# VH-VL binders against TRIO and F-actin-binding protein (TRIOBP): the designs that were tried, part 20

Target 1, 110 residues: TRIO and F-actin-binding protein (TRIOBP), of Homo sapiens (Human) (q9h2d6r1778to1887)
Amino acid sequence: LNFKKGWMSILDEPGEPPSPSLTTTSTSQWKKHWFVLTDSSLKYYRDSTAEEADELDGEIDLRSCTDVTEYAVQRNYGFQIHTKDAVYTLSAMTSGIRRNWIEALRKTVR
Key: E = the ipSAE of ESMFold2; O = the ipSAE of OpenDDE; V2 = 0.75 times the mean of E and O plus 0.25 times the DockQ between their complexes.

## First folded at step 21 (VH-VL; framework fv_daxdilimab)

Design f1 (from e2 with heavy chain Y55E; at its last look DockQ between E and O 0.06; V2 from the best seeds 0.00; counts 0 for: pae E 8.8 > 2, placed apart)
Fold by OpenDDE, look of step 21:
Structure f1 (fold): chain C 110 residues (1-110), chain A 120 residues (1-120), chain B 110 residues (1-110)
Amino acid sequence: as target 1 above (110 residues)
Amino acid sequence: QVQLQQSGAEVKKPGASVKVSCKASGYTFTDYGISWVRQAPGQGLEWMGWISAYEGNTNYAQKLQGRVTMTIDTSTSTAYMELRSLRSDDTAVYYCARGHRYYTYYFDYWGRGTLVTVSS
Amino acid sequence: QSALTQPASVSGSPGQSITISCTGTSSDVGGYNWVSWYQQHPGKAPKLMIYEVSERPSGVSNRFSGSKSGNTASLTISGLQAEDEADYYCSSYTSSSTLVFGGGTKVTVL
């Protein structure tokens, strides 16, 4: 199986859906991870070696994903994964990378 | 074909209020927001504020706080901008423009503008 | 929020390349990758030319490109044509969850 993989950053703690027009200004909680998109989840690891070793740092259950939207973050290109349980804030290094991830993730939106 | 149809030109006296409408078509109204931008004669663009057609939240330019109100009618896919206590320097072409659902960062479609003239 | 700084005017001959700068602060241009550029011909509504620093909407000529370094964004018009004569405005999202425009630049094709 060829899943979409790549480097992104995630805000350490999932939060409640923010009010519109709010921004994420804090960078202290951003963590760079190696992300792997599967059919039902978005997994992330410390790096590709950790993936091979099945050393999972976290996982987002996409079965409950309700939306994927752009999100204002400082310096990078942010977006949010909205699930029934939480909102996850991520960021990509380029607009193109973010676009690709959002497009891939939106395919899992229910 | 995305379209934003704005109401006609207005002539107002100082102290009066004006309400400009912007009817959206060609897209799902609630998937986006509406921003209002004005342009005084011979001057640049000035952002006035934004409203989400999804949740109805608004952000207004600080200089217009208390004097501007943006609203939406989802049943008619229409956005409204009311500006109160009009002054001569409010004379401008007022544009509505389609923006992001949750944020104000670019506008891909614009109305043709509504001229509002404030004169005694 | 104060307006972003643009040169009042820029001129070039047909076929030349010109660049328009847009200088802000770390709270807008330098803080986010949400810089846009608009073209406005006399008596017309603005037209989106670039968004998110360097993304080009469908239908916009590839002669238009955008970039950013520090607190300064740039719009480059290559192969300048008579039809490019217009006013150009930059804009940026701000840390206050608002939008700010530049003062505008008049582009003249000699």
Scores: ipSAE 0.350, ipTM 0.829, lowest interface PAE 1.6, mean pLDDT 92
Fold by ESMFold2, look of step 21:
Structure f1 (fold): chain C 110 residues (1-110), chain A 120 residues (1-120), chain B 110 residues (1-110)
Amino acid sequence: as target 1 above (110 residues)
Amino acid sequence: QVQLQQSGAEVKKPGASVKVSCKASGYTFTDYGISWVRQAPGQGLEWMGWISAYEGNTNYAQKLQGRVTMTIDTSTSTAYMELRSLRSDDTAVYYCARGHRYYTYYFDYWGRGTLVTVSS
Amino acid sequence: QSALTQPASVSGSPGQSITISCTGTSSDVGGYNWVSWYQQHPGKAPKLMIYEVSERPSGVSNRFSGSKSGNTASLTISGLQAEDEADYYCSSYTSSSTLVFGGGTKVTVL
């Protein structure tokens, strides 16, 4: 029932889980996506046209979400989604947008 | 393992106040919320309000707004509920219960209750 | 706000299944999947039996199951046993970010 859509940026981190990393270094950069919240996941796409075509850029499984909290970042207004396997860092253009997203996402924390 | 230890029974006169304590153990106190629920003799459960031990925010039942204050002491892992301007119909067993960190969704562990008797 | 509506009593014979209804509104049971059920034996604190409509906490028998349709949640006890004789309360999260209980149902094992 918490259907929400909007533009945000996500820190492009190829992996953070306890699984072994085969690379000696990882880089992070902000990428803008069109985010779509469902009851069980946060999906993201290049834009709303890609959403219509189901051409997914990525997906965060919210069933394993343990926390959603503000987080200081260089870009805009940051927050983190903590899951069992990874930590996702996002940013919103305004503090109000950040607050609204955090509120919606926290309803998925079990 | 998870345990909520409540303060002892109280006898009060109308117009007085009561403060019930709820000491948590066996878990990370600041990861959860605490609700207060009361039950008058022979009656059902009535939700009174809730406080997050994580953020410190509160939400109170409308009928008790202005008479109830809920607080947290993270240094002692203790929640408190104060009910003021007591009336005879406030006679009940008062429970504390552990709940969700952010919202008043459910109560998975309960204290044993504190009987508060209000009589002239 | 108004209490959720439960039958005052339900009875069954050992080994049978019984169902307890809990009817609210679109502002609580119908609007949120945060419906819970509690068992209370005389002189004891309530015990969580079901949360999030149908999830069972660790240590709760699989004879207890929950469901929801529209504004009505249901608790089903299969294989009824003498120790199931108790009071049962439903609860729901509300649109005002509060919680409401049902009036309680006395379960009698014949």
Scores: ipSAE 0.012, ipTM 0.643, lowest interface PAE 8.8, mean pLDDT 87
ESMFold2 (binder alone), look of step 21: mean pLDDT 94; pTM 0.953

Design f2 (from e2 with heavy chain D31R; at its last look DockQ between E and O 0.65; V2 from the best seeds 0.00; counts 0 for: pae E 4.2 > 2)
Fold by ESMFold2, look of step 21:
Structure f2 (fold): chain C 110 residues (1-110), chain A 120 residues (1-120), chain B 110 residues (1-110)
Amino acid sequence: as target 1 above (110 residues)
Amino acid sequence: QVQLQQSGAEVKKPGASVKVSCKASGYTFTRYGISWVRQAPGQGLEWMGWISAYYGNTNYAQKLQGRVTMTIDTSTSTAYMELRSLRSDDTAVYYCARGHRYYTYYFDYWGRGTLVTVSS
Amino acid sequence: QSALTQPASVSGSPGQSITISCTGTSSDVGGYNWVSWYQQHPGKAPKLMIYEVSERPSGVSNRFSGSKSGNTASLTISGLQAEDEADYYCSSYTSSSTLVFGGGTKVTVL
């Protein structure tokens, strides 16, 4: 069940869980990816062509997701996915895109 | 219903300390943070600091660093703010307010405030 | 910590629209989409009216709207009513992960 797809950016250095997200990273960079939400994971690819070829850039295991919440980032609309293993920081171009992603991801939180 | 119940008014002398309590109810306490905001008579709002109800980590306004301590008791769902070395310009209403779990963004629920008067 | 700049007072007649400005810097209002507005009646605690620049909490009238351009955020109250007479404060998230308030604006309904 692929519930949602779209462009977002992710910070290249996830935080250690359970912790505050990024606090003092001066070298972190945003990387733009094509994100695909499944029932157990959020997969990301360089673009939709890479998705069709199953050429994964990364994957967030949502089975251990404990929280999805807004997070302040510069000039974009950020949020965090907290898992047992790591904290991931993502951003969307608009508040509406972020809201829709948070709503979809929160359905996986148990 | 989300409620933040604060302790009663205090009268203190300069040099003393005060500890204000803020008991939360109606929500999962550890899912949010608590900020403290004060307002001197006839003045605006001043953010004092924030504490995570889950981790207990804090972030204080720089001008209050070294004089303020914020703590959490998760067993009673209560936040505390202690201000030390009181001076007359610390006379204010002290509010607790519910904020983001991890950082200070905005405050959706507020206590009624606690008047602290510092006078000799 | 420095306050955001707000006009000391703004007035309007019932039914009119008024706008309150809130000017900061690129390290707060200009750099983040976490600007909030609070209404405070005398002797009462502040009430959240707008968060994330333009979002309204449930129960807040759509007569209240927010926007931002550059380093200046704005709160607009349309259809001004007697109950809107209060002090209004803006606030913003900052690059040091703290919050700053504006000096406040007294709104008078004539």
Scores: ipSAE 0.253, ipTM 0.790, lowest interface PAE 4.2, mean pLDDT 89
Fold by OpenDDE, look of step 21:
Structure f2 (fold): chain C 110 residues (1-110), chain A 120 residues (1-120), chain B 110 residues (1-110)
Amino acid sequence: as target 1 above (110 residues)
Amino acid sequence: QVQLQQSGAEVKKPGASVKVSCKASGYTFTRYGISWVRQAPGQGLEWMGWISAYYGNTNYAQKLQGRVTMTIDTSTSTAYMELRSLRSDDTAVYYCARGHRYYTYYFDYWGRGTLVTVSS
Amino acid sequence: QSALTQPASVSGSPGQSITISCTGTSSDVGGYNWVSWYQQHPGKAPKLMIYEVSERPSGVSNRFSGSKSGNTASLTISGLQAEDEADYYCSSYTSSSTLVFGGGTKVTVL
């Protein structure tokens, strides 16, 4: 399978919809992960080796995804995945990387 | 063809209130926010605040808090900005501008502006 | 909410490249990648020229480019043309979930 993969960061604590926080100022909760986008989920691992070993650190169920949009975070390029249950905040190192991920994820919006 | 049609020029006395309208068209109104930016004669741009057309939440510039109210009417795709307790230094061209759905990041489309003159 | 610092004026001859600086703080320009640039001709509404530091909207000439280093963002206009004579404003998202503009720069084409 040809899934989209790459490095990004995610906040430890997902937000609660539909009242997203105005800003994300704290960087202490950011964790860098290796992300793998499937047709129904966004999985993330410590690294590619962990992926091969199926050592999952987390997973976002995209079947309930309602929106994916840019989000202001310090230093990097942030975006949020809105699901029926939670809002996940992620960030990419470049605007281009973020754009690619947002475009890929929006294809899963129901 | 995104368009933001603003109401006409206003002349007000000090202490009065003004309410400027901004009718949006050419896009899904609730997918974006509306910001208001004013420009005094010969001066620069000043951000006044923002409102989400989807959630209805607002954020105002600190200097205007308590004096400004932004609202939307989704049924008519119209945004409103009310400024109270007007004073002479409120004289400016007031612009509405389309912004991000959830936050005020940038403005890709602007109205033509509404001149509000405050004079005795 | 202090305005971002821009030079009052910048001038150049046709065909030259000019750069406009926009200096803020770690709470705005230096803290977020949400710097925008607007062009304003006399009697007209501002026009978005650059967003997210270096992204160019459709229809905007590739002569306009943006960058950022530290707390200073820059707009570069290459191949200066008479039509580029206008006021230019930078803006940035802030840690207070607000937006702040620069004081504006008048660009004159000699």
Scores: ipSAE 0.614, ipTM 0.892, lowest interface PAE 0.9, mean pLDDT 92
ESMFold2 (binder alone), look of step 21: mean pLDDT 93; pTM 0.952

Design f3 (from e2 with light chain Y93W; at its last look DockQ between E and O 0.58; V2 from the best seeds 0.00; counts 0 for: pae E 4.3 > 2)
Fold by ESMFold2, look of step 21:
Structure f3 (fold): chain C 110 residues (1-110), chain A 120 residues (1-120), chain B 110 residues (1-110)
Amino acid sequence: as target 1 above (110 residues)
Amino acid sequence: QVQLQQSGAEVKKPGASVKVSCKASGYTFTDYGISWVRQAPGQGLEWMGWISAYYGNTNYAQKLQGRVTMTIDTSTSTAYMELRSLRSDDTAVYYCARGHRYYTYYFDYWGRGTLVTVSS
Amino acid sequence: QSALTQPASVSGSPGQSITISCTGTSSDVGGYNWVSWYQQHPGKAPKLMIYEVSERPSGVSNRFSGSKSGNTASLTISGLQAEDEADYYCSSWTSSSTLVFGGGTKVTVL
């Protein structure tokens, strides 16, 4: 059911799909959310109370996820979730949190 | 188990080109990128550039722009670095090193190096 | 491209702790958490000792530790041993999506 939960930030616009010129949209802003990993998606909420009420702020469909990997961000510990349609950029407060999220998310890579 | 096997030493004249190979084994080649780093005799390490084995995109050190080409052959799990218009100050050991799939963050496995000597 | 600044040499007696500094700018060491350290014995290829400021690869002794403050990263070798005598290089990711090395530090065990 709910495999992993925690606070992270996400860029509010996804980037272009994987390509030889891997880039993200520079106009995006970081938004902090409570993230909840399920079997097939990464859902995010304002906080854990919103999670209990199922009041989503957003959702990343992991069924088309092709890669999860580190990404350099200013001062934090960033990573990207690559899907067939978009690249999502997230950041964690510590390198350990990022490592644990990447490991959990990579189990969904297909 | 991870291994990067580099081609043998080369002696070149100024103005020539050299192409150094780096054959990877013990891992899935397209899961990582390859950087090239050189070291002149008695000197420090100099990053030359990088190529993603997955996408084939490259990023070169600015001082080498226009003189260097890095390529990948996924069918043989081999990376190549070609340096053109050689000068005597290109004499160095040339290393290939494995790194992140997309970005040149760090290098966890290194080849043994290829000595390229440029002299008349 | 500008090299990161390292001391040319550092020495210590067996059993002591030594620290090697690596100073860059806000566009590299100060701005990103991708700072690494490499050990190189004469005639050998470099070996990764520390990555992402403070992470130690498997098989690297816990006598090696890394840290960063502002624009300066540090490698600390505790319990100095004869086999630690080598050249040490730092490296950092840059805002230009490139990588730079420091000039190198020769460590001598007295």
Scores: ipSAE 0.240, ipTM 0.799, lowest interface PAE 4.3, mean pLDDT 89
Fold by OpenDDE, look of step 21:
Structure f3 (fold): chain C 110 residues (1-110), chain A 120 residues (1-120), chain B 110 residues (1-110)
Amino acid sequence: as target 1 above (110 residues)
Amino acid sequence: QVQLQQSGAEVKKPGASVKVSCKASGYTFTDYGISWVRQAPGQGLEWMGWISAYYGNTNYAQKLQGRVTMTIDTSTSTAYMELRSLRSDDTAVYYCARGHRYYTYYFDYWGRGTLVTVSS
Amino acid sequence: QSALTQPASVSGSPGQSITISCTGTSSDVGGYNWVSWYQQHPGKAPKLMIYEVSERPSGVSNRFSGSKSGNTASLTISGLQAEDEADYYCSSWTSSSTLVFGGGTKVTVL
């Protein structure tokens, strides 16, 4: 498969668009997941084994993606996926990882 | 190619107001924000505040709350910073700097600065 | 909004490596990876040297590098050159959605 995959974290509850919050201080709702970027969605699983078993934990429909931007989060490197329905907040362990993901996701912006 | 052209030096008396302009060029104005940073003579940098050129929202340093107002004119790609109730310790070089559309966490381009002198 | 703590001055000989520290709190340097470094020559506007702890803008020499541990960020200048003599300021995003600068460090090349 030619999909981009990797570990990141996501906040359990998606935000309501479009009012932007400038920072996220709480880490209690962060969940580490194995993310898989397809041509139309960002899927995430508990791990790669769960991916193989098709045990999906969540999915972001990127067909409605309007923006992907950096976001201030505690300790890690955060970013948000803005869709018409919700804002999803994610974080990567390094700036490089975040950059790669943001670049990949921005290609899906409609 | 990115340029931030600031207005000229100002001399003001205590209690007066000053409004410094910053005209941006060489990039899409609304894709970024503008921050203002000042530097008193021989002193360090002090962040004053930030405004998004896209959303128009602002965030000011607590120290300057009530005295500072940042605005933008998208039609002219110009940012403005007004500082009221000027004091002698407001004497400084005032810089405008380009920042992120959503945040004010780094500035990649700076104006040349505007000297504002407050003296009786 | 107290300034971040930097040493007043740091010196080194040409070719040496020097490090400037920037110490904050868990609400700024220690809380977020949005630490930047600026170089300022006399009578000039600051120049961005590092952003997001360790990212280097295009055109900035690879002699400049950044890191962070705990509440302390560091700027390292390797292969010190005469033109590196300047004031250096760190900055950090804060939990109050503001930005704070360090007090600045004068770098002298002996």
Scores: ipSAE 0.531, ipTM 0.886, lowest interface PAE 1.1, mean pLDDT 93
ESMFold2 (binder alone), look of step 21: mean pLDDT 93; pTM 0.948

Design f4 (from e2 with light chain N33Y; at its last look DockQ between E and O 0.10; V2 from the best seeds 0.00; counts 0 for: pae E 12.4 > 2, placed apart)
Fold by ESMFold2, look of step 21:
Structure f4 (fold): chain C 110 residues (1-110), chain A 120 residues (1-120), chain B 110 residues (1-110)
Amino acid sequence: as target 1 above (110 residues)
Amino acid sequence: QVQLQQSGAEVKKPGASVKVSCKASGYTFTDYGISWVRQAPGQGLEWMGWISAYYGNTNYAQKLQGRVTMTIDTSTSTAYMELRSLRSDDTAVYYCARGHRYYTYYFDYWGRGTLVTVSS
Amino acid sequence: QSALTQPASVSGSPGQSITISCTGTSSDVGGYYWVSWYQQHPGKAPKLMIYEVSERPSGVSNRFSGSKSGNTASLTISGLQAEDEADYYCSSYTSSSTLVFGGGTKVTVL
């Protein structure tokens, strides 16, 4: 049922994130979480122990997802999950990790 | 060495369709996306859309929605762009270009272009 | 999405510096998106000169530099040479998940 798990970073609130630019006014910051992909959502936790205890830090409802795309961010290998209500910006440590996450997310959404 | 080899020039009548090919070599085809960009004579570059060589999903310029189809053949490492219901203002050089997956970065390698002429 | 605004032409003498502007909106150049620059000689395919706002690909002269501030990206060519005479296009990804080019700038070396 659980399709994929791993560490990534997410901006601390939904919205348009900082990009490669000389000027920024955003106060958002990247927070590391343990992400767990299910059939219909991307859940995230402080760590795998919090996952076992079902102590969520947050959840992205993929049923309303309209797009998953690479996105230029200050932090290495960014991508966005666009939903009906919000845009979530994530960062993977390597390009391979980003590619694998985007692939898995796109298979989950239709 | 990365190379994008496009099909030859074509002459079409209004109302016809054209299908341009773009054969990739020198890299892992499915690790990148392909964009199509056209340039009318004496005019600038116009992005038409892209296709993921891995997923086969597409995103088209709104102006071309309903007239364009982009496809991938991974067995031959070839991308295709078909434009239907041709008009005289579709006369242009059509380029394929390699993007760093999902074209959110840049186009680092370009084909030489395919001239499509639409005339009565 | 409308084309990005570039000057129709820019000219300079050999050895001088010139700057080409590329103006968009908060939905593209002014947003969290990368800008790229392409050089095109007559009858040739475009060539990538600058990516990720300010990065040069291997083999591109350090006479070419890029920057971005607000809604405007800039390409600067220092030490202008005869072979720099070409058309130059900027491009930006947009918040609507599309890509736009500028209208192009003809650079003339006097």
Scores: ipSAE 0.009, ipTM 0.575, lowest interface PAE 12.4, mean pLDDT 83
Fold by OpenDDE, look of step 21:
Structure f4 (fold): chain C 110 residues (1-110), chain A 120 residues (1-120), chain B 110 residues (1-110)
Amino acid sequence: as target 1 above (110 residues)
Amino acid sequence: QVQLQQSGAEVKKPGASVKVSCKASGYTFTDYGISWVRQAPGQGLEWMGWISAYYGNTNYAQKLQGRVTMTIDTSTSTAYMELRSLRSDDTAVYYCARGHRYYTYYFDYWGRGTLVTVSS
Amino acid sequence: QSALTQPASVSGSPGQSITISCTGTSSDVGGYYWVSWYQQHPGKAPKLMIYEVSERPSGVSNRFSGSKSGNTASLTISGLQAEDEADYYCSSYTSSSTLVFGGGTKVTVL
């Protein structure tokens, strides 16, 4: 399996579909997860062991992804995944990591 | 090569309106936004507002609320900034600058500026 | 509209390192506080030198670096050169989804 994997954080509750003025006001909902990018989804787990055990904490359907872009967050380097159903806000530890993830995810944009 | 071509210098009287254009090229227009920044002679930069080229939504500086209108024409990849009820202190070089699609974070490309002179 | 505070002027000799500070209000700090720096030579449009506090656009010399501590951002120019003489402006994205500029700093190379 040659999927992109790595640690990031995600806000617990996805936002409502695309509003350019959408902002996040709380950091209390940030959760660190182990993310796995497949050809059609972004899955996240508690850790790599949970991945091996197929204990999924959440999944973003990238088949409905419309955009991926940088987003200002209080925690490190943020970006958002825009889907037809919701907006997901994530954060990477470094700018480089964020860049790599955004590039990888944008390949799934329809 | 990203370019922002702005319209020529304007001379206006107080109370008049001015509309400055900014034609974008060298990139996908709707992937970004356009901000307008002005600079009075010998003064600093002042952010005027921002418009998304994709969504068309705007955000203006509070100081200019009611006097400024930003628009886009996606068919021509052109952004417009109209400033009404001009005053002498509106005399400045007006810049358009490329920004983020969703937010006005920073501007990586700038036009050469348009001088707008307001005088009696 | 709150303005960022910069020193009016900073000077240094060729080869020296200088730092320009940019201090915002507490309301500007948080998830919306992204700082950018612009260089402006006389009669020219501003040029982006730093974005997201410390990121450097391609083509910008690595002599320029950005950092942030508390509500103060800093632009450091190492190995000062004659061509660095210019006005420098900081900017910040605010919690009101607006952007504000500092008053500008004139850098003089002695």
Scores: ipSAE 0.184, ipTM 0.796, lowest interface PAE 2.9, mean pLDDT 90
ESMFold2 (binder alone), look of step 21: mean pLDDT 92; pTM 0.941

